# Ledger of designs, part 32: VHH binders against WD repeat-containing protein 55 (WDR55)

Target 1, 353 residues: WD repeat-containing protein 55 (WDR55), of Arabidopsis thaliana (Mouse-ear cress) (o80775)
Amino acid sequence: MEIDLGANAFGIDFHPSTNLVAAGLIDGHLHLYRYDSDSSLVRERKVRAHKESCRAVRFIDDGQRIVTASADCSILATDVETGAQVAHLENAHEDAVNTLINVTETTIASGDDKGCVKIWDTRQRSCSHEFNAHEDYISGMTFASDSMKLVVTSGDGTLSVCNLRTSKVQSQSEFSEDELLSVVIMKNGRKVICGTQNGTLLLYSWGFFKDCSDRFVDLAPNSVDALLKLDEDRLITGCDNGIISLVGILPNRIIQPIGSHDYPIEDLALSHDKKFLGSTAHDSMLKLWNLEEILEGSNVNSGNASGAAEDSDSDNDGMDLDNDPSKSSKGSKRKTKSKANTLNATNNFFADL
Short names: E, the ipSAE of ESMFold2; O, the ipSAE of OpenDDE; V2, 0.75 times the mean of E and O plus 0.25 times the DockQ between their complexes.

## First folded at step 18 (VHH; framework vhh_sonelokimab_d1)

Design i4 (from e1 with V34M; at its last look DockQ between E and O 0.64; V2 from the best seeds 0.76)
Fold by OpenDDE, look of step 18:
Structure i4 (fold): chain B 353 residues (1-353), chain A 123 residues (1-123)
Amino acid sequence: as target 1 above (353 residues)
Amino acid sequence: DVQLVESGGGLVQPGGSLRLSCAASGFTFSRYYMSWFRQAPGKEREFIGAISRTGGSTYYAVSEKGRFTISRDNSKNTLYLQMNSLRPEDTAVYYCAAQRRYFIGYPSYYDYWGQGTLVTVSS
């Protein structure tokens, strides 16, 4: 299904438990659309959220509120039900804010055009952390909850790792001539994947961020502007050619196309049940793809290829090779009982603030 | 200093062809989408088309699709516009523009502009 938003959208996000999708628009509006199984999108709400472009959108507080970020340097919280403004941080950043992610239930991260990353407590409405590792716009962020680390990509051609426990930049990759445009964590936290301007996916091993461990080039020469994790082994790519693809990671391969726009992909998001994929592009269109149907259809086509192995009864003449029986040795059972000390350290991270 | 310098404009007869060039300097050319615009006398500036950073993708206004071809050579920091089957209504100043991010065809999102080159289609 698809709908014309009336204006180009920068970012989209799905409600965490209902069939709602939010879009931030070039004219500063926030739109909320309801969708259903009958493949219709209906605008439920229109809010003039910002004076300038609404560049990023995230549902927070179990979907009760939407946080938006804008070129006007502000961050806004809007009530989903009423459309009322809940909070407005007018000078959240010194520069235009272009990206938002959820970090925890009560924490979000924002990035701006000059490379500043801020962490916000949504309850206190205050900035808890600030990182200035980058010299160009923040293009993407993803959070590793287990390690409390934020992975950040930038137009400066680098990836950084920000540690929220220590409030320090832990690592930064070597400079690349290619901009890093998108980032996801895969393989149970073992790999970081970055999209680049030339279509190469850079694979980093967790803990080794100076240089990539591998490169996947099959999407070249089209830039990978958006990355979305589907599961630990598959991601969805949005490229400048408007093509949305399902891609496997290790083994690296393009699995299949999902859909397309006539213009470069701007953003991708998954519905709460992963049945739908939402996409925006450098057009005014919001498209929802039935991901469940698309993925099921691919499994049916793989099943029919296995049927035609005709059992050619090749009479394999059993040559009796006399393989000799050799010997016995008994080596010993030592039982060492290493005691599994269950260190339940539920470190309540926010207790000391 | 950042510069975009258009060239190749001139007088051409209806049905003729012309190739415009835009030479870029002072910025990392390969990081930008490049676009062509035109502005006829007394009219608003209109989008013709764009090309991606690597040249792997092109985008055209519906009205220009099939007659115009955009290409780029990143090794030479040069953008091209091949125009075929030119018409009197194609008479305009043609502009090269560079855009690093966001929406193609929106003038406000272009970072750099050329001074333009005049194309006149007349018998």
Scores: ipSAE 0.909, ipTM 0.955, lowest interface PAE 0.5, mean pLDDT 91
Fold by ESMFold2, look of step 18:
Structure i4 (fold): chain B 353 residues (1-353), chain A 123 residues (1-123)
Amino acid sequence: as target 1 above (353 residues)
Amino acid sequence: DVQLVESGGGLVQPGGSLRLSCAASGFTFSRYYMSWFRQAPGKEREFIGAISRTGGSTYYAVSEKGRFTISRDNSKNTLYLQMNSLRPEDTAVYYCAAQRRYFIGYPSYYDYWGQGTLVTVSS
């Protein structure tokens, strides 16, 4: 299912428990859509959230509020039920704010175009941490809750690990010879995967962040602008050729296409039950892909019979105690549906990549 | 100092071909999406197409599909536009533009612009 937003969207996020998805638009609007597993994707609310582009969006407070960040340097909280402004941090950053993630139930992280990362307490509406490890835009962030560490990637070609307990940048990688564009934590917290501008995925072992331990090149030369964890062994890539793919990690392989846009992928997100993948691109479209049907129609279960060979901690020499894996309950579901609808990616109009 | 310098414009007959070049300096060329725009007399500037940082993907306005080819050579810091089957309606000033980030095709998001090269298609 899909809908034309009327303007390009920078980011999307799904409600944590209901069938709502939010989008932040180039014109500063925040849109809220209700979706139905059978048919409809309907705009429920439109809010003029920011003066300039709305670059990121996240649900907070069990979905009662939406936080947005903007090129106008502000962060805004909006009530989901009413659309009313709840809080406005007019000068949250000195530069355009281009990314947001949830950290804990009461904290979020924001990153800007000049490499500043801030952590915000959403109840007190105050900044609790500031990290300045990077010399270029913040491209991605992900959080390891068990160790209270934020992994940050940047256009400066490095990743950093920011320790929220000590308020210090604990580690920073060497320059990877390319911009890092996206990041996820995989393998129960043992691996960090970064997407790059040239299309290589860089795999880092947790706690050994100086250089990557493995590289996956099969997506090259198409930049990997978005990464999304599906489960501990598989991720979803969004590339600037518009292709959305399911990719296995260790063993590294492109498993299957999921969907496509005709323009670069901008953002990806999973619905709360992992039945839908949401995607945005440089085409003003919001697309929801029915993963349950796509993966069942493609007979993906035969690929899961390989057995996981996993060794990420047999020779730990590091002095850091980065042994808290990320918590994951996002598994694949097996369901039978009488409708038998398939949303396989069609590549009929992609004659050139 | 950043420079984008278009060349290769001129007078060409209908049905003819022309190859434009855009020489870049003063920035890391391979880190930028590169695009071509044009502006005909009395019309708004219009997007022709773009090419990804590595050259792995190209994106074209629908009206130019199949007649124009965008390419780049990162070793020479040069962007190209091959224009075939030219029509009088293609008469315009052609601009190259560089964009590090954000949405392609939106002139306000481009970091650098060339001064333009005139293409005239006339019998």
Scores: ipSAE 0.693, ipTM 0.870, lowest interface PAE 1.3, mean pLDDT 85
ESMFold2 (binder alone), look of step 18: mean pLDDT 86; pTM 0.882

Design i5 (from f1 with I104L; at its last look DockQ between E and O 0.79; V2 from the best seeds 0.80)
Fold by OpenDDE, look of step 18:
Structure i5 (fold): chain B 353 residues (1-353), chain A 123 residues (1-123)
Amino acid sequence: as target 1 above (353 residues)
Amino acid sequence: DVQLVESGGGLVQPGGSLRLSCAASGFTFSKYWVSWFRQAPGKEREFIGAISRTGGSTYYAVSEKGRFTISRDNSKNTLYLQMNSLRPEDTAVYYCAAQRRYFLGYPSYYDYWGQGTLVTVSS
């Protein structure tokens, strides 16, 4: 299904438990649409959220509120039910804010056009952390909850890792001439995947961020502007050619196309149940793809290729190769009882804030 | 200093062809989307088309699709517009523009603009 938003959309996000999707628009509006499997998208809410473009949107507080970020340098919280403004952080950044992610249930991260990353407590409505590792716009962010690390990509051609426990930039990749445009964590936290301006996916091993461990080039020469993790082995790409693709990681391959826009892809998001993929582009269209149907159809086509292995009874003559050899050796049992020290240090990180 | 310099404009007869060039300097050309615009006398500036950073993707206004071809050479920091089957209605000042991010065809989102080159289609 698809709908014309009336204006170009930057970011989209799905409600965490209901069939709602939010879109931030170029004219500063926030739209909320209800969708059903059997019905068209219906606009439920229209809010003039910002004076300038609404570039990023995220549901927070179990979907009760939407946080938006804007070119006007502000961050706004809107009540989903009423459309009322809950909070407005004017001058949240010194520069236009272009990306938002959820970090925890009570924290979000924002990135701006000059490379500043801020962490916000949504309850206190205050900035808890600020990182200035980058010299160009923040293009993407993803959070590793286990390690409390934020992975950040930038137009400066680098990836950084920000440690929220220490409030320090832990690592930064070597400079690349290619802009890093998108980022996801895959393979159970072992790999970081970055999309680039030339279509190459850069694979980093966790803990080794200076240089990539592998490159996937099959999407070249089209930029990978959006990355969305489907599962630990598959991601969805949005490219500048308007094509949305399902891509496998290790082994690296394009699995299949999912859909397309007539213009470059801007953002991708999954519904709460992963049944739908939402996409925006450099048009005014919001498209919802039935991901379940798309993926099921692919499994049916793979099953029919297995039938025609005719059992050619090749009489493989059993050559009796005799190979002999013997020997016995007994080596020893040493039982070393290494004591499992259960360091239960559940250090409640948020207790001291 | 950042510069975009259009060239190749001139007088051409209806049905003729013309190739415009835009030479970029003072910035990393390969990091930008680049577009062609035109503005006829007394009319608003209109989007013609765009080409991606690598040249792997091109987009055209519906009205210009099939007659115009956009290409780029990043090694020469140059954008091109091949115009075929020119019509009197194509008479305009043609502009090249560069944008690093966001939406195609929105003038306010372009970072750099050329001064333009005049194309006149007349018998």
Scores: ipSAE 0.906, ipTM 0.953, lowest interface PAE 0.5, mean pLDDT 91
Fold by ESMFold2, look of step 18:
Structure i5 (fold): chain B 353 residues (1-353), chain A 123 residues (1-123)
Amino acid sequence: as target 1 above (353 residues)
Amino acid sequence: DVQLVESGGGLVQPGGSLRLSCAASGFTFSKYWVSWFRQAPGKEREFIGAISRTGGSTYYAVSEKGRFTISRDNSKNTLYLQMNSLRPEDTAVYYCAAQRRYFLGYPSYYDYWGQGTLVTVSS
């Protein structure tokens, strides 16, 4: 399912508990869409959030509000139900704000075009931390809640690890010849994966951030502008050739295409129940991809003929396809970590990419 | 000192071909999308097409697809535009432009611009 937004979107985010998706547009508007499996997207709200481009968008407060960031250096909070402005931080950064992520239930992180990262308390509307580890635009951020550390990537070719408890930059990688564009944490916090401008994925072991432990080059030569964690073993890539792919990590492989746009991919997000992937690109389109249907093969027959000695049972027990044909699974299932406790701690603010 | 220098413009007869070049210096060419634009007399600047940083992908304005080919050689820091089957309405000043980030085809998002080269299609 898809819809023409009427303008290109920089960022996309899904409501944490309902079937709503938000997009921040080049013309400064914030759009809110309701979706279902039976029909196309329906615009529920359009808000003139900023006079300049709306570069990032994130739901906060259990989806009651949306935070947007703009090229005008401001951050705005908008009430989802009414569309009314709740708060406006006119000079949140000294430069265009291009990234936002949820950190904790009450905090968000923002990054600008000159390498400044700020952490904001959403209740007090105040900046609690500022990190200046980078010499170039902030390209991606992700948060490790167990250790209270923010992983940041930059066009300066490095990643940094910012410790929110000590307010210090704890680590910074050696220079990469290529720009780092996107980042996710996987493998239960043990690996950090960065997408790069030349299409290589750089894999870092947690705590060993000076240089990567592995490189995956099969997406080259097309930049990996967006990364999205699907589960602890698989991620979704969005590349500048318009292709969206499912990629396995350790073992490293392109598993399958998911979808495409006719223009470069800009952003990716997962719906709250992980049934839909949302994508935006340089084509003014918002597309929702039904992951249950697209990944149906990954839930069929986990037979003994596979060479999957290195994987857990996530490939064999992934998505439930109750309404599909046969879902024969011959493999055994393994219990996963206590996700319930982790989900409750980060459910409202933690969003991969 | 950043420079984008277009060359190869001139007078060409209808139905003819012309190859434009854009030589880049003063920045890391391979980290930029590079695009061609044109501006006919009295008209707004018009996007022709773009090529990705590595040259792996090209995108064209629909009206120009099939007659124009964009290519780049990162070892020579050069962008090219091959124009075939030229028509009088292709008469314009042709500009190359480089952008590191953001959306294709939006002039305000381009970091560097050339001075332009005139192409005149007339007999």
Scores: ipSAE 0.700, ipTM 0.873, lowest interface PAE 1.4, mean pLDDT 85
ESMFold2 (binder alone), look of step 18: mean pLDDT 84; pTM 0.856

## First folded at step 19 (VHH; framework vhh_sonelokimab_d1)

Design j2 (from e1 with V62D; at its last look DockQ between E and O 0.50; V2 from the best seeds 0.71)
Fold by ESMFold2, look of step 19:
Formats: sequence, structure tokens, C-alpha cells
Structure j2 (fold): chain B 353 residues (1-353), chain A 123 residues (1-123)
Amino acid sequence: as target 1 above (353 residues)
Amino acid sequence: DVQLVESGGGLVQPGGSLRLSCAASGFTFSRYYVSWFRQAPGKEREFIGAISRTGGSTYYADSEKGRFTISRDNSKNTLYLQMNSLRPEDTAVYYCAAQRRYFIGYPSYYDYWGQGTLVTVSS
């Protein structure tokens, strides 16, 4: 299912418990859409949140509020039910704010175009931490709640680990020889995966952040602008060739395509129940992909060394689009299997491994 | 130090072809999306298309699909535009532009612009 937003979206986030999705747009608007399993995607609210581009969006307070960040250096909180402004942090950063994540139930992190990261208490509306580890835009952030550490990636080609307990930058990687664009934590906290501009995924072992421990090159040369953790063994990539892929980590492989846009992928998010993947791109489109149906044939996770060839699906849709002439892997087409019950036990089964 | 220099423009008959070049210097060309725009007299600058940093993907405005081909050679720091089946409506100044980040096709997000090369399609 999909809808034309009328303008390109920088960021997307799903409501934590209901079927709502939010998008922040280049024209400064915030859109809120309601969706259902019947491919209905209806705009519930449109808010002129900022006068400059709305670069990031996140639901907070159990979905009662939406926080947006903007090129105008501000952070705004909007009431989901009424669309009214709840709080406005003018001059939250000295530079355009381009990323937001949830940290705890009462804190969020923001990153700007010049490498500044700030942690905000959402009740007090105040900055509790500031980290200045990077010399270029903040490209991605992810949080390790058990250790209270924020992992930050940047266009300066490094990642940093910011310790919220000590208020210090604990580690910073060596230059990876490419811009880092995206980041997730995988394998129950043991691995940090970064997407890069040249399409390589860099795998770092937790605690050994000076250099990566492994590289996965099969997405090259297409930049990996978005990463999204599906479970501890699988992630979803969004590349600038418009392809969205399911990728296995250790063993490293492209498992299958999920979907595509005709333009670079900008952002990815999962619905609260992981039944839908939302994607935005340089094409003004919001697309929702039914992961339960798409991933039906990918639930084998035993690492079968016997060479059984039970995976010969074929499809007549265009989801297997690949503009990269260096890729030789996918000309095959596969229709998703018939629609099953809404049960997603196969995803939960693999998540428990 | 930073320069984008277009060349290859000129007068061409309707139905003809031209190949434009854009030579880049003073920055790391391979780290940028590079795009072609054009501006006819009295009109706003319009996006023609772009090519990814490594050349693996191309993106075209809907109005330009099929007649124009964008390519790049990172070893020569050069962007190309092959234009076929030219029409009088294609008469414009053609610009190359480079951007490191953000949405392709939005002029305000481009870091560097060339001076332009004039293409005139007339019999």
C-alpha cells in the first residue's frame, strides 16, 4: 500500500501501539496516517510543524505526542489527538537538526548537521547531555539501554559511543575510509552494524570499536542509507538504488528483496507489531510493505548445510528490481505464498534464536 | 578551487544529438551525487536527472525519460549528458551540479553549480 505525500519525506515513525504512522516532510509539514491490513492508508492529520524542512519524527509518551526536528534548528512536540503544539524548543541546536531517537521513556537524543548530539528530558524540556565527538553531520544513532550507551555514526567516517551514565564519549572508531550512514545493534548487543556510502556493511564487535571485525560487500556499490533491525539475526537495508532488502547477519547474506522505490531510500521503520515496514525515498511516496506476507518463504533459519533446494519460489511482481550492474544475484521473481493467518510466529521463532 | 565546467553545447538541428560534459575539480567528485538541470529563457531551472556517487544508479525527471542518458567517469572527474531526438523545446542553458546530501532534484540542496552551456535546437 502506498500514498503520495505531496512532498518528499525525511523521516518516518510508527505509533508504538496503534495503526498510525508519522512522516516529516521537506516543506516542514508533519503528516499522520492511519492504516489497516486492507491496504487502507488515510491521512488523519496534517500539521505545519516547521517553516523549514522537518528532518526527523518520533512518537513519545506512549504515542500521545510526536517530536519533530527541523533544519530551522528547533525541536517541536505536537499532541497526536489534537494536532496542537505542546512544546517548542527554539534553538535546540546551533545547526540543522537531522535525526532523533527515543532513548528512555522520558528522554530523546537529537543530532545535527555539524556533529553535535544532545540528550533531552521531555518533561523538563531541557538538555541533559551534549556530545561533540564528530566533525560532520550525524547520520544515525542507536541506544544500548542495558549499558546506557548511545552509538552514533557520522559522515566523518567514524562511530562513537557516548556513555550517558558518565556523560563522556567512551570510544570512537578509526576512520572507516567511507561515510557511515546508518547503524543498528544486533546479536543481543554483541554486534554493531553500520551502513556506508559505498554499500559495504561494517560489522563491529561490541567493545572493540577501533576497527570493524567483518565486512559485507554484497550491497555495493549502492549506499546503505537506512538500516532497521528486524530481529537479532536479520536486518532490513534501504539503498540509494531504491532497493529494500532482508539481510542476514552471521551468516552474512542477502536473503530476499522486500520492496523498492525508483529513487534513493531515505528512511525505514517497523510498525509496532512488525507486520508492516514503512519506507520513504526521494520520490514523495510513503510505502507500507506487508512483511508477514512478503517474508513467508524466508523462515528457514537452520543454516542447512545439506544443500536442500526447497527455496525455488517465483513471482510476477517487480519487487526484485536491481539497477546495480555489478549485482549478478537477482533476476529471479517470486510471488509471496498465499495469505496466512495473521500469526507471526515464524518471526518470533527466529527472534528467539 | 572548486569548479564545475560544462562543455559541448551549441546549435543543433531538430532531431539531432548532443553530448554534454561537465568537468569537476577542487573536491572529491566520487562522494557527490551529480545532476543536470536546465533553464530556458524566462523559465525556472528544472531538474533533468542525477546519477549516484558510484554511477550505479541513475534518476530522471519523468519528462526526460527515454531521450537523455546520464553517465559519469570518476577516474576523469566528469559527468556526461547524452541528448538524443532534440526538439526546439530543449533549447536552454544546461547546468551540472553536485550535492553531497539530501534530496536530489532540489536546487537549494546543491553545493556546487557550473556556469552552464547553451544548447540551441533550431533549424
Scores: ipSAE 0.707, ipTM 0.874, lowest interface PAE 1.4, mean pLDDT 85
Fold by OpenDDE, look of step 19:
Formats: sequence, C-alpha cells, structure tokens
Structure j2 (fold): chain B 353 residues (1-353), chain A 123 residues (1-123)
Amino acid sequence: as target 1 above (353 residues)
Amino acid sequence: DVQLVESGGGLVQPGGSLRLSCAASGFTFSRYYVSWFRQAPGKEREFIGAISRTGGSTYYADSEKGRFTISRDNSKNTLYLQMNSLRPEDTAVYYCAAQRRYFIGYPSYYDYWGQGTLVTVSS
C-alpha cells in the first residue's frame, strides 16, 4: 500500500504495538497514519511540529509519545493520542538535528549536521551525554545495549563508538573518502555494517573499528542511504536508485528485491510485528510493503528448484547426435514499462525562489 | 573556493542539439547530487533533472524526459547536459547545482550554484 503524504518525508517510525506509522515531513509537519493489511493508509493526525523540516521521528514511552527532531535545532515530544506538545527542547543542538534513535526505555540519542551526538533522558528531559567525535553530519546511529555503546556514522567518512558508561568515545575508524551513510549491528553483536556512497557495504568486526574486516561491493552501483536490520543474518537496503533489497550478511549476497521508489530511498522502518516494511524516498510517497508476503513467496520458489535432481541413471549409449545449429530464439524483450512516476507538477519546486 | 562553471551555451536553431558542461571545483564533487535547472526570461527557475552521486541514476522532470540526458564524470568533476530537439521555449539560462543531501529538485537544498550559461533557440 502507498499514500501521498503531500510533502516529502525525511523519516518514519512505526508504533511499537499498533498499526500506526509516523512520518516527519519537509514542511515541519508530523503525520500519523493508521494502516491495515486490507486497507489503505489513513491519516489520523497532522501536527505542525516544527518551524523547519522534521527530519527524524521516534516513538517513545511504549508508543504514547513521539519524539521529533528538526532542522530548527529542536527536539519535540508529541502526545500520540491528543497531538499535544508534551515537551519542546528549542535549542537541543547548535545545528540542525538529522537523526534520532531509541537507546533505552528512557533514553534517546540525537545527531546533528555538524557531528554532535547527544543522549537524552526522556524523563528528565535533559542531556546526559554529549559526543563530538565527528566533523560532519551524523548520518546514522545504532545502539548495542549489552555493552552500552553507541555506534555512529558520519559524512566525514568515519565510524565512532561512544561508550555511555564512561561517557567517552572509545574508538573511531580511519578516514574513508566515502561517506558512511547508514549503520546496523548484526551477527549477535559481532559485526557492524555500514552503507556507503559508492554502494559498498563495509563490515566491521566488533572491537576492531579502525578498518573494515570485509566489504560487500556487488550490492549496487548506487549509494546505500538506508540500512535496516531484519534479523541477525539479513538486512534491508535502501539505495539512491530507489531500490529496496533484502541482503544476506555472511555470506554476503543479494537475496531478493523488496520494492522500489522512483526516487532515492530516504528512510526505512519495520512494523512492530515485522509484517510491514515502510519506506520513504525523495518523493512524497510513503509505501508499506507486505514483508511477510514477499518473504513467503520467495521460499516457495526456492523449494521447487530442489526437486529436479532426480538421479536419472541414464545409460551412456554413445549415439553421435548431429550438431544441428540450434536457431537463436529471439528473446522477447519484455518492455518492462517502468511507470515513470510523474513528478506531480504540484511540487512547487520554486516556492522558495 | 567552491565553483560551478557552466559552458557550452549559445545560439542554436530549432531542432538542433547542444551539450552543456558544468565544471566543479573546490569541493568533493562525487559526494553530491548534481542537477540542471533553467530559467527563461520572466519565468521561474525550473528543474530539468538530476544525477546521483555515482552517476548510476538519473532523474528528469516529466517535461524534459527523452530530450535531455544528464551524465557526469567524477574523475573530471564535470556534469553534462545533452539537449536534443531543441525548441524556442528551451531558450533560457541553464544552471548547474550541487546538493549533498536530501531531496532532489528543491532549490533550497542545493549547496552550490553556477552562474549559468545562456542557450538561445532561434531561427
């Protein structure tokens, strides 16, 4: 299913227990959409959350509240039920806030466009930690709960590891010419995977963050702007070509496509039950993919390939079959009519000129 | 200093072709989406198309699909616009722009702009 949000979305998040998805929009609005397996997305709420773009959204407090971060340097908490503002940190950062993640039940992390990471206590509404390891925008964050370590990627081409127990940056990778755009922890905490501008996934071994231990280079000739962990062995990639893919890690492989947008992927999120994948792009569309159906369909096609190895012990009779030149069957070029998403002319691209 | 310098503009007859170039300097070109815009006299600036950081993907305005082709050479820090079947209404100043992040086609998100090159399509 899909819906036009009316404006481009930066970030999305799913409610942790209900069929609700939130989107932060370019115009500063926060939208909430209810979804059903058999129904279209329905907007339940529209809130003007920020004066500038709403770049990140996260459900907190068991889904009772949504935290949003903005280019206006603020962090806002909104009540999901009423749409009321619960808290507003107007100067949460000195620069535009780019990303948010949940860290614990009572803590969130934010990253800004100049490389600052802050940890917030949601109860106290105060900053508990600040890290300044990066010199460019924070592109991604993920948290290792067991070790209380935050892994951070940046446009500066480095990955950092922030220890929340010691309040110190414990590691930083060597500089890469390519920006690190996304990050996930996989293989039961043993591997860190980063997406890059050139389409390569970088694999780091936990505890060895100076250089990557492996590279997956054959994913796409496009940047991997979004990474989403499905399980310990599989992740979902969003690329700047608009393609969403299921990818296996160690062994590194493309498993299957999931879906696509006509524009670069901006964000990915999983529903609470992992039945749906949400995606946004450089368009105004929110798409929900039935991940369960997509994954089940793939298993059926893999099962039928194993049956045909019947050991036909066909006897070796040596008949000299004459090499008649098999006529080159003209492969019918299925014109996949890529439905060119008509850039809806209504995007007033020029409103700011 | 960051610079985007357009070239290749000029006078062309209707039905003709023209190739524009945009030379980038002073920043890491390969980290940016780059786009072409144009502005006709008395009109608003309009988006023509964009190309991804690696050049693997291109995006065009619906009005320009099929006539215009965008390409880039990151080794040369250069963006190109091949224009075919030119029409009088294509007369405009053509701009290249670079964007590091966010949404293609939104002028406010472009970090750098060229000075433009004039294309005149006339008999």
Scores: ipSAE 0.854, ipTM 0.927, lowest interface PAE 0.7, mean pLDDT 91
ESMFold2 (binder alone), look of step 19: mean pLDDT 85; pTM 0.860

Design j3 (from i1 with I104L; at its last look DockQ between E and O 0.36; V2 from the best seeds 0.66)
Fold by OpenDDE, look of step 19:
Structure j3 (fold): chain B 353 residues (1-353), chain A 123 residues (1-123)
Amino acid sequence: as target 1 above (353 residues)
Amino acid sequence: DVQLVESGGGLVQPGGSLRLSCAASGFTFSKYWVSWFRQAPGKEREFIGAISRTGGSTYYADSEKGRFTISRDNSKNTLYLQMNSLRPEDTAVYYCAAQRRYFLGYPSYYDYWGQGTLVTVSS
């Protein structure tokens, strides 16, 4: 299913227990949509959350509240039921806030465009930790709960590991010319996977963050702007070519495509039950993919390939080379009329010149 | 200093072709999406198309699909626009722009702009 949000979305998040999805929009609005397996997405709420773009959204407090972060340097908490503002940190960062993640039940992390990471106590509404390891925008974060370590990626081409117990940056990778755009922890905490500008996935071994231990280069030469962990062995990639893919990690392989947008992927999220994948792009579309159906269909096709190895031993020698020209099956170009969203970017930017 | 310098503009007959170039300097070109815009006299600036950082992806406005081709050479810090089957309506100042992140075709998200090059399509 899909819906036009009316504006481009930066980030999405699913409610932890109900069929709600939140989207932060370029115009500063926060939208909430209800979804059903058999129904279209329905907007339940529209809130003007920020003066500038709403770049990140996260459900907190068991889904009772949504935290949003904005280019206006603020962090806002909104009540999901009423749409009321619960808290507003107007100067949460000195620069535009780019990303948010849940860390614990009572803590969130934010990253800004200048490389600052802050940890927030949601109860106290105060900053508990600040890390300044990066010199460019924070592109991604993920948290290792067992070790209380935050893994951070940046446009500066480095990964950092922030220890929340010691309030110190414990590690930082060597500089890469390629921007690190996304990050996940996989293989039961043993591997960190980063998406890069050139489409390569970098694999780091936990505890050895100076250099990557492996590289997965067989992805399309497109930036991996979003990474989403499905399980310990599989992740979902969103790329700048608009393609969403299921990818296996160790062994590294593209498993299958999941879906696509007409524009670069911006964000990915999983529903609470992992039945749906949500995606946004540089279009105004929110798409929900039935992940369960997509994954089940793949298992059926893999089962039929194993049956044909019947060992028919038959010896028969016959040489006949007949070169019958393989008729080029005219692949029926299903004209998916993708309604090209007319980027009516009527931004009157130059009206004042 | 950051610069984007467009070139290759000029007078062309209807049905003709033209190749524009945009030379970038003063920033890491390969880290940016780059786009072409145009502005006709008395009209708003319109998005033509964009190319990804690596050149692996291109996006075009619907109106320009099939006639225009965008390419880049990161080794030369140069963006190109091949225009074919030009029409009088294509008469405009053509701009190149660079953006680090976010949404294509939104002028406010572009970090750097060229001064433009004039293309005139006339008999």
Scores: ipSAE 0.873, ipTM 0.936, lowest interface PAE 0.6, mean pLDDT 91
Fold by ESMFold2, look of step 19:
Structure j3 (fold): chain B 353 residues (1-353), chain A 123 residues (1-123)
Amino acid sequence: as target 1 above (353 residues)
Amino acid sequence: DVQLVESGGGLVQPGGSLRLSCAASGFTFSKYWVSWFRQAPGKEREFIGAISRTGGSTYYADSEKGRFTISRDNSKNTLYLQMNSLRPEDTAVYYCAAQRRYFLGYPSYYDYWGQGTLVTVSS
């Protein structure tokens, strides 16, 4: 199912318990859509949240509120039921705010175009942490709740690990020679996967962040702008050729296509029950993909395949170290197969200033 | 310090071909999407097409489908536009532009613009 938003959306998020999806748009609007399993996708609300582009959106407070972030450097909270503004942080960052994630039930993280990351208490509406590890825009963030560590990727080509208990940047990777665009944690916390500008997925072992332990090149040369964890063995990629794919990790392979847009993928999200994948792209479209129907043919068992599911690079997750260089990184396994897909555009789509 | 310099414009007969170049300096070219725009006399600037940072993906406006080809050479920091089957309506100033991020085809999201090169299609 799909709907034309009337403008491009930067990001989307699904309500944690009901069939709502929120989108933040280039014109500063926040849209809410209600969906069901029989292809109904209807706009329930449209709010002018910001004066400049609405770059990120996240539900908080069990879905009672939506937090949005904007190029105007502000963060806003909106009541879902009424559409009313309930909080406005006019100067949340010194630069355009481009990312948001949920951290705990009472905290969110935000990242800006210059590499600043802030952690906010949503009830007190105050900043509890600030991390300045990066020299370029924040591209992705993901949270390891058991250790209270935030993994951050940046256009500066590095990933950092920010420890919320100590308020310190605990680790930072070497420069990967390419921008890191997206990030997920997989394999029960043992692997961190980054999408890159040239289409390579970089696999890091938890705790050994100096250099990656493996590379997956089959998506090259198309940038991997969005990554979404499906389960501990599979992730979903969104690439700048408009293709959305299901990808297995260790063993590394493209399992199957999921869907496509006519332009680069911008963001991906899963519905609360994981039955739908939501996607946005540079084509003003919001698309919902029925994963139950699409994934019926997967050969990978969700209950973990026995030992044959990993390649020869061993998972070294038994060490409790902040940055232990004692594990030597073996060279990445390479696959020669890659896919390129070129999509056409329309003039009318780009006439919306 | 940053420059985008178009070249290769000029007078060409209807039905002819022309190859434009755009030389980039002062920034890391391979980290940018690059696009061609044009502006005909009395008209607004219009998007022609874009090519991804690595050259892996290209997108074209519907009006230019099939006649124009965008390519890039990151080792030479150069963007190209091959224009075939030219018509008098293609007479315009042609601009290259670079964007680090954000949506294709929105002029306000382009970080750098060239000065333009004039293409005139007439007999």
Scores: ipSAE 0.639, ipTM 0.845, lowest interface PAE 1.7, mean pLDDT 84
ESMFold2 (binder alone), look of step 19: mean pLDDT 83; pTM 0.848

